# Miniprotein binders against q53ft3: the designs that were tried, part 50

Target 1, 195 residues: q53ft3
Amino acid sequence: MFGCLVAGRLVQTAAQQVAEDKFVFDLPDYESINHVVVFMLGTIPFPEGMGGSVYFSYPDSNGMPVWQLLGFVTNGKPSAIFKISGLKSGEGSQHPFGAMNIVRTPSVAQIGISVELLDSMAQQTPVGNAAVSSVDSFTQFTQKMLDNFYNFASSFAVSQAQMTPSPSEMFIPANVVLKWYENFQRRLAQNPLFW

## First folded at step 18 (miniprotein)

Design sc13
Fold by ESMFold2, fold request of step 21:
Structure sc13 (fold): chain B 195 residues (1-195), chain A 97 residues (1-97)
Amino acid sequence: as target 1 above (195 residues)
Amino acid sequence: SDEESLIILAKWAAILLRKALDMARKGNTERAKYLIEKAIEYLRRIEKLATTPEEEEIVEQAIEAAQEALQLLEQGKPDEVEEILQEAIRLLKELYQ
């Protein structure tokens, strides 16, 4: 149903189901994690009118879980990136004069997904998050790449009057690059995953 | 793959029935009926994927329970659906443990 990805770690695809509508991934050594990606795995999406509220839980100084709403995954937004680095502040405790070096070992945090009715989710307010989906990031990267390539290629354009003969060198008309850019941009707008 | 699909459908159906029970408890009978009808759609898909007599019996009983709950809601008896919906949910959990 759900997947959970942290950079530099194996993807988790086997959530622990803790209730009919609640799923959990463990995040050991969570202090080293800055972002988490949560995504839908399956060919069987949420039922119509439902989605997932995504939570982050870390143990407080007493070991009690502190749950915070990060955001949502839905059929319309099936993958999302959440920033968690700022949410675990205050985990470490040090003092300036220790007879011994007090080591605070990392504890296990959790990502929780609660399946909810969409209108119930509309009443929930996430704690601050950097919500950039992988689809949005791909689209943004692709647009930047398109603009960069077109600007780069255009900077080398010369008119026919400016050319010197070079029979061994192949040339393409600048209009070919423009047509490619326009075609690619149009296809991307129609379907960001057309490729 | 069909076994994985059956398990996922059973989880979705159980969630739909749990949400339907919550709506019935809040007095939102129309929403509860809608969610039960959606759950039955999922149960029919599970029925097509079931391959053992145990799976077939479980899904058949779950469909019957969901249909009875729907009828009770139509009759204006939302307080009487509690046990029946809980039974359907318990049956579905047997499919995915």
Scores: ipSAE 0.705, ipTM 0.883, lowest interface PAE 0.9, mean pLDDT 78
Fold by OpenDDE base, fold request of step 21:
Structure sc13 (fold): chain B 195 residues (1-195), chain A 97 residues (1-97)
Amino acid sequence: as target 1 above (195 residues)
Amino acid sequence: SDEESLIILAKWAAILLRKALDMARKGNTERAKYLIEKAIEYLRRIEKLATTPEEEEIVEQAIEAAQEALQLLEQGKPDEVEEILQEAIRLLKELYQ
């Protein structure tokens, strides 16, 4: 019914069903994972008025599970991307998975899906910054890319007096790079998909 | 495949019945009834996909249990619904566990 995907790993399509309405995926070596995709499998949707609350669980310093609500999947949003890398030091939240005697190896985290009524889901508050919208993630990545490029290029800047004559090489003024950066950033802020 | 569909439908039906049970426990009789009715719809779909006498029997029994639970709720006897719904869920689990 549900799938779990980590980039660079095989897709998981067999969740452990721990209750009638609760499913769990194991995530080995979870410390190396930044993002997880959770999605519905097959062609049979949620029953009308139902969706899935998606939780992340990791062992704390004492080996006890810390559960956090990441977000939701629904018939209208049958897949979602979650950032889990920043959650590893977070506080636990209320969750429906109870004290599961899951033989937990310290390196294994879990994704839990609880099937809920939509009205109940509306009352739940996901942890901040876990849900990644495609647009927001793209904007953030693009901004980081721009900053990285500008910083890299600027690190090679030299004054005219510092230039070593190289008649075979072409040089671009640093102010051209800056101007490009500023213009691109402005356009990106107006419309992330301007290009 | 039909078999895969049957399994998925059985899981959904069990979830619906579980939620119905939860609603019944909370005293939300109308919502419990609605969820049971939905579960019966799924059970009817499973019935159409059943290929073995065992599956047919399980589904029939689950439908009967769900209908009984619905009747009990209509009669104002939510306390008597728990055992029946649990049995229906157990039956459904035989289809996919």
Scores: ipSAE 0.765, ipTM 0.913, lowest interface PAE 0.5, mean pLDDT 89
Fold by ESMFold2, look of step 18:
Order: sequence, then structure tokens, then C-alpha cells
Structure sc13 (fold): chain B 195 residues (1-195), chain A 97 residues (1-97)
Amino acid sequence: as target 1 above (195 residues)
Amino acid sequence: SDEESLIILAKWAAILLRKALDMARKGNTERAKYLIEKAIEYLRRIEKLATTPEEEEIVEQAIEAAQEALQLLEQGKPDEVEEILQEAIRLLKELYQ
């Protein structure tokens, strides 16, 4: 249903469902996170007239959760980028998660998604510094996947002097991978839907 | 896959029924009826995807429960829908829990 992505981390696609209409992603080591991307997965959109309110929760100094409304995800805006770095010392707000008794360490925050009727969402006001520019989640997801692949493939690069012969394996020069990466990235910037 | 689609449709249907129950509790019977009708549409899609007798039985029972709740709302009996909507939601959870 939902995905959650932090730059430099693997995408999360398996939200914890804590109620029929409420989904949660854990963000370990949240102090190092500046932005999160929340987006719709799959081929089946929200039902007509519904959308998702996106919340950020972090533990205060006593370990009590502080929930803040970041913004929304809808069929018309299926992805959004939220800035959370300035929120880690912010004030709580009205939220639908109640007093959830999810035990967590002080270093773990949460992204909560509450599925709601659109007219109910119209009465909600996100915290003012949470929303970031509307970047097409498709483009950002594609860029992160590209970076992840390149970084992974590059971690196996060896010089010819360090290479062990392996007749049963095929090899690709690292320059070919680099050229592909550069070309793909250029094309993505030119047209995010080219692939 | 069809199995993944069935699970997602079941989650959406359960959400629609939960929201319908909330509307019925607030006395908004017209909105509650609309949401139940939408949930039934999702249940019919689940029925087309069901591949086991267990899945078929679960979705059939959920449809019957949702239709009974809709009938009770049309009869002006919103106080009587709570338990049957909760049962329909419970049945849907068997498909994805």
C-alpha cells in the first residue's frame, strides 16, 4: 500500500498495520534523517474520496511519543517529500493515533499514515516547515534506485592486478557500468518517464 | 499478483467499512450507506480473485454482513449495525492477517 524512503537507506514497503486505517514505518537513528519520502505502492489506489494523512512521531526526553502532521498523500498527489530535521524538537498536534503503546528506543521515530475521508482531511493543518517542494516520487525513487545499484556494483570493483581468473563467470569492465550510470542519470533528469 | 491484489482490496474494503461504522455512530446514515455500497464493490472484486474455498466462503460471508448492515440503515436502524459491521471487518482481516 505505502512506501517510505530515506536518502541513503533501503526503501521500506512493509508498513506495520496498527489498525484497519493506520500504518506505521519505524525510522531508526532518526536524528540523522533530514527528509523522508512517503508514497503509494501497488496498482490499487485509495478508494474514491479517501486519502492519507502523514504524521511524524518521535519520543520526547521521557520516551513519550510526540506526533506531528506532516501533510498528505492522495490519488492526485501519490508521493510527497517531508522535511523532518526541524521537527525533532517541535510541539505535538492533534492526531488520530491516540495513545499508542508502541514501545520504542529514544533513537527510533515513526512515520504514521492514517487513511481518512478527504473532507475530514481538509480540516487538518500540517506543521508549517514540514512540507518540501512537490517532487515527483517516481523521479526521486528512480534516482535512489539508480544510486543504490551503482554504489553496490562499484563496491565489487577490483583492479586487474587484484583479479582472480574465473572462467565460469562473466565480467563487465567498471567503465561500462560508470558510463551506463552517467547516461541513465542524464536521461532521467531530461525525462523522468523515459524508462 | 492476484493474491497481492486480493489482500490490498481486502484492506481497502475493511477501511471503507470502518469509516461507515464511524459515520453510523455519528448519525450520518447517508454517508454510512454510501461507504458500505463502496465496500461491497470491493468485496465483489475480491470474490473474482478468490482461489480457495476458504477465501470464497470468507468473502461471501462478508458480503452478506455488509448487505445486512445496508438494509438496517435503509430501515432507519443505525443503532443495530455496529456488531454486524465489526463482524464484516473481522472477516476481511482473515484474508490479510
Scores: ipSAE 0.705, ipTM 0.884, lowest interface PAE 0.9, mean pLDDT 80
Fold by ESMFold2, fold request of step 21:
Structure sc13 (fold): chain B 195 residues (1-195), chain A 97 residues (1-97)
Amino acid sequence: as target 1 above (195 residues)
Amino acid sequence: SDEESLIILAKWAAILLRKALDMARKGNTERAKYLIEKAIEYLRRIEKLATTPEEEEIVEQAIEAAQEALQLLEQGKPDEVEEILQEAIRLLKELYQ
């Protein structure tokens, strides 16, 4: 349903579902993370009139979670980049992740996604400067994302000796991903704003 | 895959029913009915993807529960939908837990 991507790490696609409408990803070693991408995984979008509020949580000096609203993902914006490097000492936001037992260690932060009605989301105010809009930031993020995506896609590569093809399934050769990755890196280096 | 699609649809339907229950509790009957109607649309899509007798029975029972809740709301009985909607949500969780 949702994915969470940090540059240089494998993509996370198996959120902990803590309620029907609430999903959590763990971020170990969160002090080294500057940006996180949250996105929709599947081809089945949010139901009409709904979207996702995205939160960042870290343990405070007492070991209690501090949640901050980063922003939103919706059918009109199904992926979003959030800068978190400046948020690890901020004051908490209003949030819906109360009364739940979420297992966490003190060195692990979390990304929370709450599925909500769009009308409810319109009244929420994200923490400032969480969204990324700088050209240099886009270039750095794009390079880190391409590295991570290549590592992710490579984990699904299947050799001919391991293939048991089905008429109802299609396969993508791993070298197609590599060619795309190399071409995109070259284009980005020549023109960071080509997109 | 069809199994992945069934799981995602079941999660969306459960969320729609949870939000419908919240609206019924607040007295917003029209919005609760709209959300239940959308959940039934998702349940019918799940029905087309179900392949085991267990999945088929679960979806049929969830549709019946959602339709009963909708009828109760149309009769002006929003305080009676709590148990029925919670049962429908529980059934949907069996599809993805």
Scores: ipSAE 0.705, ipTM 0.884, lowest interface PAE 0.9, mean pLDDT 79
Fold by OpenDDE base, second read of step 20:
Structure sc13 (fold): chain B 195 residues (1-195), chain A 97 residues (1-97)
Amino acid sequence: as target 1 above (195 residues)
Amino acid sequence: SDEESLIILAKWAAILLRKALDMARKGNTERAKYLIEKAIEYLRRIEKLATTPEEEEIVEQAIEAAQEALQLLEQGKPDEVEEILQEAIRLLKELYQ
């Protein structure tokens, strides 16, 4: 149902369900995390009139979780990017995850998704600095990932004249990677949420 | 896959029923009824995806429970729907837990 992505880490697609309407992702070594992407997996959308309130929790000085509302995901906005690096000193609340018995370690933060009625969500106020301009930030993030991959792949590029026989290896023409990159960029420009 | 779809649908149905229960407790009978009706729609979809007799039985029982809750709300008995809705949610959890 939900996915969670931190740059440089494997995507998480299996949230821990802690209640009928509440899902949690663990974020180890959260101090090194600047941004988190939360998204719908796209299999089955929210029921009509429902969405997800996205929360971040970190342990306070006493080891108790401090929850902060980051923002929302909905059928109309199935993905969002949140900046969490600046939230560590903020005031939080125990609601709605505070009553949940979630095992925590000091170095692990959590992303919580609470499925809510849309009208209830409208009454909630996210913390001010968490909501990154969703589309621009997502596009930037994706572009950086694409550039990283392209740069990595291109660093291995050799001309056919430079190739040594390696029958155990498969070779992909660099043009294939370039075409993929260009196509992906085009799709991203058309719809940043095409994937 | 159909199995994955069944699990997701079951989770959504359970959420809808939980929200219905919350609405019923708040005295919002009409909204509770609406949410239950939506849950039944999801349950019908699950019914079509069920491949085992156990799944079929669970879904059937959940539908019956949801329908009973709906009838009670229509009769003006919101206090009596809690146990029934909780049972329906429990049944659904058996599909994805």
Scores: ipSAE 0.760, ipTM 0.912, lowest interface PAE 0.5, mean pLDDT 87
Fold by OpenDDE base, look of step 19:
Structure sc13 (fold): chain B 195 residues (1-195), chain A 97 residues (1-97)
Amino acid sequence: as target 1 above (195 residues)
Amino acid sequence: SDEESLIILAKWAAILLRKALDMARKGNTERAKYLIEKAIEYLRRIEKLATTPEEEEIVEQAIEAAQEALQLLEQGKPDEVEEILQEAIRLLKELYQ
């Protein structure tokens, strides 16, 4: 249902479900991460009146997780880019993940998505520095992200002759991915905030 | 795929029921009812996608549980819905775990 992407890293599409309404992505070596993209996979949208609150967690000086609300994803805004580099020394806020026994390892941060009612989300206040502040930085990150995704997807490209029957899997032609990439780049160049 | 859709729908349905349970605990009966009704809609979709007898049985039981919870809320018995909703959620988890 959700994806997480860091520029220069493999896309994550399999979140750990830690509760019925809570999903977590691990971000190893989080100190090197400036931005993260969280997005819906687009298969089935949120139920009407629901969205996702996106949180970031890092270990504090005591090794305890500090969670901060980054922002939101919704059916109307199915993807978002967050700057996390400036949050690593911030103060924690109230968060829905505190009661969860989430296994943490050193140097690994987490992105948490809590599925919430939209009216509840409206009462939440994201940390101020999580929003991408500059169009230029946003564009650069997005470009790196796109390149990474394209490279990742392309690495799995096989010819039809090389395919093994897998009725439960859907396959996308490589040329479709390329076309998407090109179109996305064009749109990004025209308006970095086209989404 | 239908299987993937079933899994996602099951997850959404479970989330809806969890939220319904939360609302019921808070005394927001009307919202709880609404969420259960929505969950039932998703369950009906799952029912259409079910291909195995096990899946069919699970979704049927989940629908029954959800309907029972809804009825209890309508009767003004929010304290009695917790176990039923938890069971429905448990059943749904069998579809995607």
Scores: ipSAE 0.763, ipTM 0.912, lowest interface PAE 0.5, mean pLDDT 87

Design sc13
Fold by OpenDDE base, fold request of step 21:
Structure sc13 (fold): chain B 195 residues (1-195), chain A 97 residues (1-97)
Amino acid sequence: as target 1 above (195 residues)
Amino acid sequence: SDEESLIILAKWAAILLRKALDMARKGNTERAKYLIEKAIEYLRRIEKLATTPEEEEIVEQAIEAAQEALQLLEQGKPDEVEEILQEAIRLLKELYQ
């Protein structure tokens, strides 16, 4: 029913069901994680009037779980991106996850999904910096993509004197790539959704 | 697949019944009734997907339990629905555990 994704890791599609209405994903080596994507698998939607409250749990200095409400997933918003890197030193909040029969290690955090009535969810207040703005996320991704491409292309740059003749091969001047990059960045800054 | 759908539906039905139980405990009988009714809708869908006699029996029993709970709530007996709803949830879990 639910999936969890961390960049650079395998997608998790099998949550541990700790109660009828509560599901948990383990996040090993959580300190290296900046963002987590939580999503519905797209099989059968939430029952009408229900959604999921998404929580993050990490061990404190004493190994006790600290739970924080990240946000929500619903039929109208079946996926969400959460920034968790800044939360790892935060204060705990009220959560529906009581004592769980889960062995916890200091390096493992958890994503918890509690299925709730939508009206109850509306009364909950997520931690302030967890929900990533769609615009910000897109801008950040695009910038990273652009930088990655530029760095990659530039790594192959050679001077005319360094070139080996290859008549069958087409070459693009590095300056063209740079100009494109600069122009694209300018447009992106003006309107992240210009495309 | 139909089997996967059955499992998911069973999970949702169990969630609905759990929430109904919670509402009943809180004295919100109207919401509890609503949730049970929704659960029955899911149970009917499961019934259509059931392929084994065991599954059919489980679903039938769960429907009966849910209906009984609903009747008790209508009679103003919320204290008597807990055991019945728990049984219905237990039955549903047999479909996906």
Scores: ipSAE 0.768, ipTM 0.913, lowest interface PAE 0.5, mean pLDDT 89
Fold by ESMFold2, fold request of step 21:
Order: structure tokens, then sequence, then C-alpha cells
Structure sc13 (fold): chain B 195 residues (1-195), chain A 97 residues (1-97)
């Protein structure tokens, strides 16, 4: 039904089912985890009108679970990336995992998925900055391409004294490339989709 | 595989019946009936996948329980569906536990 992936770890595909509509994945060594991917597994989607509310849980100073709503997975968005690095000491959210008998290893965090009616999910508000925008990936890719281009072009830079005369060749002053690079970075930061 | 599909369908059907029970408890009879009807659709799909006499009997009993709950709601008896929906859910858990 569901999968859970942390970068550098094997995909988890066998959630602990703690109620008819609630599923849990353990996250050992959660302090080192910054992002988690939750996705629908298999060929049978949610029933019509349903989806999954995704929660992150960590033990508080008393060892009691603190649950925080990260966001949602649905038939229209069957995979989502959630940032949890800023949530490991945050305040709890309203959640449906209260008195359930959940098998938990001490000091291990969990990802919880609660299957809900879509109408009920519309009333829920995720904790701030948990969802990762697809723009972040585009911006990072674009910045890496930009840096790669500048470093490559700069590796061929020569001074006037080092130039071998060649009347059939054109050249571009290195400072022009640098100015373009700096301008492109500024525009990208203002609007990642300006181009 | 067919067994994996049966298990997933049973989990979805149990969830549909749980949500139907919640709606009946809130007095939303029409939504409860709709969810039970959807659960029966899933139960019919499970019935086609069942491969053992035990699975076949469980699915048949779950269908009968769901149909009885639907009948009770149609008769304006939402307070009487609690036990039979709980039984249907318990039966479905036998398929995937």
Amino acid sequence: as target 1 above (195 residues)
Amino acid sequence: SDEESLIILAKWAAILLRKALDMARKGNTERAKYLIEKAIEYLRRIEKLATTPEEEEIVEQAIEAAQEALQLLEQGKPDEVEEILQEAIRLLKELYQ
C-alpha cells in the first residue's frame, strides 16, 4: 500500500498496520534524517474520495510520542517529499494516533499514514516548512548547471599576454562571463522560472 | 499477485466500513450507505480472488454483514449497525492478519 524512503537507506515497503486505517514506518537514527519520501505502492489506489494524511512522530523528553502533520498523499499526488530536519523539537499537531497500541522501539521516530476522507483532510493544516517545493529541485539543478558552465569556461581563460594571435578566432573577455553569471543567479533567486 | 491484491482490497474494504460506521454514528445515513455500497464492491472483487474455502467463507460472511447493515440504514435504524459493521471489519482482518 505505502512505501517510505530516506536517502541512503533501503526503501521500506512493509508498514506496521496499527489500525484499519493507520500505518506506521519506523525511522531509526532519526536525528540524521532531513527528508523522507512517502509514496503509494502497488496497483490498487485509494478508494474514491479518500487519501492519506502523513505524520512525523518523535519521542519527547518523557519518551512520549509527539506527532506532527507533514502533509498528504492522494491519487492525484501519490508521492511526496517531506522535510523533517526542522521538526525534531517542534510542537505537536492534532492527530489520530492517540491511544493505539503502536509497537515502538525506544528513541525511534516514526512516519504515520492515516487514511482519511478527502473532506476531512481539507480541514487539516500541516506544520510549517514540512512540504518540499518542486521549485527547490529545479533551482538546485539550475544553479549546479550554472556553476558547472562558469567553472568550465573559466578554465580556458587567458590574459592578453598569454594569447596566441589567431585572426580567425573570436574571444570573450572573462569578466563578461562573470557578469552574466552573477546576473543569472540574481534573477534565478527572484524567480526560479524566469527563463 | 492475486494474494497481494486480495489483502490490499480487504484493507480498503475494512477502511470503507470503518468510515461508514463513523458516518452512521454522526447521523449521516446517506453517506454511510454510500460507503457500505462501495465496500461491497470491494468485497465482490475479493470474492473473485479468494482461493481457499476459508477465504471464500470469510468474504461471503462479510458481504452478508455489509448487506444487513445497509438494510438497517435503509429502514432508518442507524443505531443498530454498530455491532454488524464491527463484525464485518473483524472478518476482513482475518484475511490480512
Scores: ipSAE 0.688, ipTM 0.885, lowest interface PAE 1.0, mean pLDDT 79
Fold by OpenDDE base, fold request of step 21:
Structure sc13 (fold): chain B 195 residues (1-195), chain A 97 residues (1-97)
Amino acid sequence: as target 1 above (195 residues)
Amino acid sequence: SDEESLIILAKWAAILLRKALDMARKGNTERAKYLIEKAIEYLRRIEKLATTPEEEEIVEQAIEAAQEALQLLEQGKPDEVEEILQEAIRLLKELYQ
């Protein structure tokens, strides 16, 4: 019923069902993971008035699982992206996943989905930075990436007078990079998904 | 596939019954009833997808259990619902385990 996707990894479509209403995905080498996508697989939606609370669990320094509420999936929002890279220092919150004999492999984290009534979900408060909000977070990331690239490239800029002849190398005028940057920003502002 | 649909429906039905049980324990009889009724709707869909006599029997028994639970709630006997709902959930698990 649920899928879990980490960029660069195979999609997981078989959650471990730990209770009637609880599903868990294992995330090996979780420290290398920045974002996780959780989504509904099937054509059959949640029952009316129900959704899924999405939790992340990682081992603390003592090897005990620390669970945090990331956000929600619903019929209206059947997929969500969560940032988990910054959560590694958080305190554990109350979670519906009991003392699961989670294979205490230090490198393995879990994504848990608890199927809940929507009214109960409304009372839950996700960890603030986990929900990669909509178009804005992507836009912010893209902007940061662009800025990083521009800054990096610009740091190598030299004037013609400063150039040492290197016939074997290709050179790109700095103005080309700038124009590209400006054009890209404009396009991004118009449509964050223009690419 | 029909089989996949049956499994998913069974899981949803089990979830609904589990939630109904929780509501019954909390004394929220009306919500429990509603959830059971929804579960029965899913069970009826499963019944249509059942291809084996075993599946048909399981679904029938689950429907009967759910209906009994509903009747007990209507009679003001929420304490007696737990065992019946647990049995219904158990039956459903046989469909997807």
Scores: ipSAE 0.769, ipTM 0.915, lowest interface PAE 0.5, mean pLDDT 89

